# Designs tried in a protein design chat: miniprotein binders against a2bj90. Part 74

Target 1, 235 residues: a2bj90
Amino acid sequence: MSRSARRKTSALNTVLRVVEVFASIQGEGPFTGTYSVFVRLAGCNLRCPFCDTRYAWSLEAGKPLGVEELVEEIARYEPSLVVITGGEPLLQRHPLNSLVEGLESLGLRVQLETNGILPAPARDEQLWRVYHVVSPKDVPVRVPGAKLHPSWVDYARATGRAWFKFLVANEQHVREVAEYVAKLGIPRSRVYIMPLTPEKLDMKELLELHSRIASLAVKWRLNFSPRLHLLVQLP

## First folded at step 23 (miniprotein)

Design VZ3
Fold by ESMFold2, last read:
Structure VZ3 (fold): chain B 235 residues (1-235), chain A 99 residues (1-99)
Amino acid sequence: as target 1 above (235 residues)
Amino acid sequence: SEFLRIAKIYQRAAERAMRKGDYDKAVYYLYLVAELAEEKGDLELAIEYLEKAAEIAQRANLRQLEALVYDLLARVYEALGDKEKAEEYRRKAEEIREG
């Protein structure tokens, strides 16, 4: 590759298309309650009917930001956790690995949120070293083309750094999750069920959904994920 | 009852989605109401919500969601013993997915 072409490739690989960067509380999954900086990347390989972040679906929704500049911006928040989300962050895999490298160099703890369609990190990727919350969308919520890549189960076993979070609306969904994770050999300690939550619910409605799904989590011996940020009205 | 309270949450969400023109959300939430009805054994109520969901999906050209609605209609009609309608809806769903 010519020196000119390599420079263009390098510049593109150090740029991420970013929708928003903001401080908040991680409201879901195993790190619930942690003071976090969220980096929402543009682009998604799904169009889930229940998606609450549709504004991140298009790659054009993101502004190009240099990875090194982004690392500096994130660091100024002094986060306890950096949450990389989106859309689907793994659509920007190569520059995402560069971002992770920069954040790791500063000792910052990183969690990725992914729908799990694209493969889990390889051992030689910077993403191998961070935490992952994988939210499959095929089972039980039946989004077409949303099949979990099997490498995520292998990754979770090898590293202990992945958890699986499932949106559920009813007990049939919870049964399907339980059967699915048992078939794949995913231990219950790595599994969270979370209420499928429409937008603009009032507090009573939010509590009813949380209460129902939490009760099912106890019944089925699965972990429960709240949507804590909705209850405390944070982004 | 808990079923009624949860079903109403999704029903109201579907109504809000319709008012905003988010027809895919509306179809999906009506589908969830139908799943709750099926869980409680109210197969007639499930069909009512699914027929409403199908109409919206057709009008809005939401082919993937239309197929999902047909999947559940097939299952509900099978449970009612109407094998001909169950097979009809299975074929309709397959037709959409094959192209």
Scores: ipSAE 0.893, ipTM 0.948, lowest interface PAE 0.5, mean pLDDT 93
Fold by ESMFold2, fold request of step 24:
Structure VZ3 (fold): chain B 235 residues (1-235), chain A 99 residues (1-99)
Amino acid sequence: as target 1 above (235 residues)
Amino acid sequence: SEFLRIAKIYQRAAERAMRKGDYDKAVYYLYLVAELAEEKGDLELAIEYLEKAAEIAQRANLRQLEALVYDLLARVYEALGDKEKAEEYRRKAEEIREG
């Protein structure tokens, strides 16, 4: 193939469908408080009733962007962390691995957010080397078809680069999480519970939910994840 | 009062979801209100919210959520000692999941 034909073929195969790119603070999980650039990829393999990013469900919601130009756009923000989220980013696994390669070549730290239905990274993937926050949706929130792939537990044990974050609304949910992670052998130090937070809550409502779930986290000796960006009114 | 404050948050969220036509959110938030009522032992209130959630799920053809609502109705009726109703709702949920 000529250099021009190879370039066109490569660019077509390394395109990501991207809903939005923006700078903010990582408000959830183990990296809470970190200056971050968020890359929201289109497409999701779930239709969670409580989803607050439904605009990312369809692959067609994303604009096609070449991986190389996306790396350049991200780098201009000078992020401390690049958060790849979505929908479900692993639906675009192949070009996502290319994006990770480009970001790592610039020394940028990457964190993936996933619902954990698709398998954890293989050792030969660029995704193997980045951080993952895995948010199962089968327990306790009972989304059908949302079973966590068992490879995520193996990956977390092998690499130390995965944490598990669970939406909860009440103490029964927290009990279910505790039982679930114990059964799977996930240590409490890797587990976060986070308030299941409807959109458009006022500050008093937000604080009430945070306070309740944080109190439960202490009682059950689990880590608490805020939704800090909501509390400080950032995107 | 904590139960009441938290339940009102989800109840208001369900109302907002209904106004927007997000019926799956509405059903799910009412289901959460029912779980909170169950946790506090107010089984009659739990049934009230679950029957409302079931009606919305049926009208909106939200089959998987309807089955989820029936699961909790079965659990609540079992706790009330109404084994006949509990089995009725278990059957309804299984019919949705199998069909």
Scores: ipSAE 0.878, ipTM 0.944, lowest interface PAE 0.6, mean pLDDT 93
Fold by ESMFold2, last read:
Structure VZ3 (fold): chain B 235 residues (1-235), chain A 99 residues (1-99)
Amino acid sequence: as target 1 above (235 residues)
Amino acid sequence: SEFLRIAKIYQRAAERAMRKGDYDKAVYYLYLVAELAEEKGDLELAIEYLEKAAEIAQRANLRQLEALVYDLLARVYEALGDKEKAEEYRRKAEEIREG
């Protein structure tokens, strides 16, 4: 490749379209309770009817930020965890790998949230070394075109750095999750079920959904994910 | 009962979504109420919610959600022993997915 072509590729790889950066508590999955900085990337390859972050669907919702400046901003929060989320962060895969490189050079721990449609990281990607919470949307919630890429199961098996988190609304959904993960060979210790939570619930409704799904998690011997940030009224 | 409390949560969410014009959310939450009714064996109630969800999906041009609703209608009619209607709804869903 010529120096001009490499320079153009490098310039594109140094910019991410970012919707928001903020400090909060990781409210979901295996790192629940951790003081975190969230980086919400623009763009999504799904239009889930239950999505609570529709404002991130379009790439135009994000402002261009340089990776170097973003690393500095994140570091100033002194986070215990950097959570990269979105939309679907893997739509910006190449500059995302650059961001991960910068964050890891500062010793910052990184977790990515993904719907798992795009392939898992390759061994030579910076993303290979970080933690992933994969939230498939084909089973049980039946979003069309949301098939989990099979490489995520291979990645989880090879690295131990992926967990699978499923939205559920009822026991039939939990049964479907249990059957699905058993067929794929995903161990129960890596599987979380989380209440499918409509917007604008009061605390009584939130607790009712949490209690129901938590009871099902115990019954089916799966891990339970809260939506802790909703319970404690954080972003 | 717990079924009634959970179903009411999604039913109210569907009503809120309708008032906001979020018809895809409304259809999906009504679909969830129908799944809960099916789980409890109240197949007639499931059909009532699914017919409402289908009407909203048709009027709002939500074709993939419409197909999802037809999938569940087919399953419920099969459980009722109405094989003719079950096949009709399977065919309707397939037609939408095939384009």
Scores: ipSAE 0.892, ipTM 0.949, lowest interface PAE 0.5, mean pLDDT 93
Fold by OpenDDE base, last read:
Structure VZ3 (fold): chain B 235 residues (1-235), chain A 99 residues (1-99)
Amino acid sequence: as target 1 above (235 residues)
Amino acid sequence: SEFLRIAKIYQRAAERAMRKGDYDKAVYYLYLVAELAEEKGDLELAIEYLEKAAEIAQRANLRQLEALVYDLLARVYEALGDKEKAEEYRRKAEEIREG
């Protein structure tokens, strides 16, 4: 391989397409309430009808940012957690491993949000060391083209650093989640259900959906994920 | 009832999506209203919402969401004991996925 080909491959591994960087509270999953910097990456391998972040679906919607510049920007917020989200962050797997390496060198904790379609991290990836919240879109919400990759179940068992967060709208969805995780051998302690909330709800409507799904979580012996950022009016 | 409150949230969301031209979102939220109607045992109301969802999906050429609507129509007609219509909608969903 020529020196020119190595320079092009090295440059491709050091640039991310980023939609936005902002500080807030993690509103969802096992890290709810944590002061966090959010890095929203561009590009998604799904077209979920209920997606709140449709503007992130195209890679071209993101600006190219160097990994070093992005690490410096994140560090200025003094976060308790760095949350990497987007469309699907694992579409940018190579530069994402470089970002994780930079953040871990500063002693920062990292959590990835993924739809679980792409394979889990391998043992030799920097991504193997971080926390993952996997949000499947096949069960129960039946998004076309969604399928959980089996390697996420194996990763969860091997590391204890993965949780599964399912969107639900009714009791039948909660039943389907309970059956699905039992069949896959995912322990209930690693499973969260979260209300599927349409955009532009008022606070009364938002609380009604949270109350219903929280009651179902107790009934079905599953963990509940709020959408806390929406309840407290943070980004 | 709790059912009517939750159903109205998704129905109003579908209506907002239609006004914006977000037809995929409209079809999917009508589908969620139909699942709530099925959960309550109101199979006739489930069919009404699914027929409306199918019509929007057809007009907007949303073939994969149209197939999802047909899967639930097949399940609802099977629960009504109409095996002929259940098989018709199952076949329509398969034809979309194989095409």
Scores: ipSAE 0.907, ipTM 0.960, lowest interface PAE 0.5, mean pLDDT 95
Fold by OpenDDE base, look of step 23:
Structure VZ3 (fold): chain B 235 residues (1-235), chain A 99 residues (1-99)
Amino acid sequence: as target 1 above (235 residues)
Amino acid sequence: SEFLRIAKIYQRAAERAMRKGDYDKAVYYLYLVAELAEEKGDLELAIEYLEKAAEIAQRANLRQLEALVYDLLARVYEALGDKEKAEEYRRKAEEIREG
């Protein structure tokens, strides 16, 4: 197959459905505190009851944007990290690989946030090279239809570029996370627990939930993820 | 107590969800209050919240969340020593998942 045919197949997967692009601080996971551009992609394969980004569930909620145009938009912010999030970014896997290629060509670091239902990147995907924060929705939060794809454990072991961030509301959840990651052979150093925070909390309520879950993280010897952007009132 | 403070956060969130018609969110936040009650050992309070969650889930046709509520009801009744009710709610959850 000629070089021209490979270029034409790359040209068909050059449009993403994008809900929003904005600059902020990464508030969650291993890159907390990093000046980041967030790309929120449209469409999700889950309907989590506690989701704070329900407006991104439909693919139609996103505007079609070319990969080249999106790379140029992101680059203007001079980010220390590009965070690709949304509903579920991996629903747009093909144009997402093209986006990653474009961003990496500029020397930009990329982090994907995923619910881990879809398969991990293969070695021939551009997504193989980036950082991933996987947020399982089966354990402990038991979202209907959620199941972690086993390939994420293999990807984490092979690359060291994956972390697992679990939503927790109580100590039983933290126990279940500890048991689950032990069973899967995920190192505790790659595991984060994060407080499940309802919308429209006051700062006192928000701090109470953070304090409780942080204390449980220490007790259970797990990493703690804040929701720093909520604590400092950033997007 | 810390329990009462955290439980009240999720309870107020459920109430806000009900006012907006976000019944899935309301059911789930009541479920989280029930888990906190179970963790504290207040199994009667857990049942109260789960019965309310089940009622909302039924009225809103939230079958998968209804089954999740029944799983926790079964666990709570087993902890109370009521094996008959525990089995009843296990069957109800299974019927939803098989149907």
Scores: ipSAE 0.904, ipTM 0.958, lowest interface PAE 0.5, mean pLDDT 95

Design VZ3
Fold by ESMFold2, look of step 23:
Structure VZ3 (fold): chain B 235 residues (1-235), chain A 99 residues (1-99)
Amino acid sequence: as target 1 above (235 residues)
Amino acid sequence: SEFLRIAKIYQRAAERAMRKGDYDKAVYYLYLVAELAEEKGDLELAIEYLEKAAEIAQRANLRQLEALVYDLLARVYEALGDKEKAEEYRRKAEEIREG
C-alpha cells in the first residue's frame, strides 16, 4: 500500500456515528435561509423534555461512517453551508475535527450546532475556524446540568464566529435571556431568541408563536430566529 | 386574547403528548401554561396547571421535572403571600435534587 493510500485508509478509519445526512434549508439563527446539508450526529448529553430529535439521543442510533466517505457524500450535494448537529456533536469531538478538516479542504462553509456544555474549540482544533450556534439549555428553559461552559463566551469574543440562540416561550423567558447575556457580556448582536415550538402545530399556531416571540424580540432589542423549515414544511 | 390563544397551543400540545405517552413533554408544556398564567397575574390558574403537572410527573416517575414544577409552585405561593406553602415546595424540590 502506497504512502497516499495509507493516509486515505487512516482517514476512512476515523468514523462518526451518524443518524442522517440530508439537504434542506437552515431554518434557524444567523444563517437562516441558506441551502444546507445537515449531518446529524448520534449521542446527546441532555434529555430535554421539549426535544424534537429524540431519535438522535443514543449513540447507537448512529451508523458508523468513515470521515472521507462522509466528506464525499456531503460534497455531492454542492451545499452553501454544512450544518453539523445532533444530539450533541461535541460528544464525537475527535472524528468531528477530522470531518471539519476534510470539508474545509474543499472550501465548504461549516456551522456547528451545540448546547454549549462541552468547552469551545481550542486554537489548534479545526473546529476553531468554523461557525457555531450555541443554544444553552440552562437559562431560560431550565434543563438540569445544562450549564453553558464559560469558554464559549471567550471564544465568541476572540473569533466572532459564535452566536447564542435561546428557546423562549414567554416574556419572562426573554427577560431572563436579556439579563443572562448582559451579565456574561454577550452583545445583543450575537443573541437570538426562538419560539419554543411543540411538534405538529398547524400553520395558525406556528404563526401565532412566531408573531409573539418576534414582537418580544423587537421589544427587548434582541435578534429573532424563526423556525423557517417548519413554516415551509422542510426537514 | 393573545394569552389565551398561546396558552391553548401549549395546552393542546400537552394533550397530544399525553396521548403519545410523552409524559415529560406533557409536564413541560403544562409548566409553560402555568408560567403564562403567572405572567398575566392569574396565580390560581397557574397553581391548577402546576398541580396537574405534578400529578403526571409523580405517576411517571419524572423526578427532575417534578422538582421544576415544585420550584414554580414555590414562586407562585410566595407571590400569593403564602410563605408556608412556598417553603414547603422549595423543600420538596431540594429533596428531589439531593437524591
Scores: ipSAE 0.898, ipTM 0.950, lowest interface PAE 0.5, mean pLDDT 93
Fold by ESMFold2, fold request of step 24:
Structure VZ3 (fold): chain B 235 residues (1-235), chain A 99 residues (1-99)
Amino acid sequence: as target 1 above (235 residues)
Amino acid sequence: SEFLRIAKIYQRAAERAMRKGDYDKAVYYLYLVAELAEEKGDLELAIEYLEKAAEIAQRANLRQLEALVYDLLARVYEALGDKEKAEEYRRKAEEIREG
């Protein structure tokens, strides 16, 4: 590719549709408790009935931001972790790879949150080198069209940089998760169960739900993910 | 008692969702209450919540959720020994997914 064509192609691939950028604590999964900057990308390929970020479903909810500008904004927070989330971030895969490149050039640690419907990163993508928390929505929560792409299991085995996080509401769900991950060959050490948490619960309700799901995690020998940001009242 | 506390959390969430007009959330949370009732063996209570969820899904034109509700109704009626109703609800769910 000539320098002129490469420059034009790079400019076209360097814009992301971004809903919000904010600092908080990663409240879920293996990086729980980490000072993080969240980048919420617009667009989702699911319409989960329990989604608490519906404002990110439409691509039109995002404002176009240049990747270079976004990297600078993120860097000013001095984060310990950059969490890329959404909607479904992989719908903007090409400019997302450019963002990851920019963040990695500054030595920033990156984690992607994905529903896993689109394929895992290829070896030649910048996304190959970052951490991924994959939240399948087909089992046990039964969202239509939410089948996990099998490449995520291969990616996890090859790299050790993927974990699988499942929303659960009851013990039958936990049993289904256990059977599902066993069939896919996902080791328990890479599996988190997390309480399916409606909006606007009071603290007693939040703790009750956390306590129930945590006890099931112990019973089924799976990792537990809190919704820590809800417990400590952060975004 | 724990079952009642957890079920009440989702039931209240369904009520809040109804007041906000978030009918898909309401249907899904009622479906979860029904799953909890089924888990405790209270099959009649499960049907009560599922019929309410189905009515909301129909009124709000939530076809995929309606089919999900019918799947659980079929399973609950099978457990009650009413194979005719179980087959009826399986057919209803299939018709939604195929049509």
Scores: ipSAE 0.889, ipTM 0.946, lowest interface PAE 0.5, mean pLDDT 93

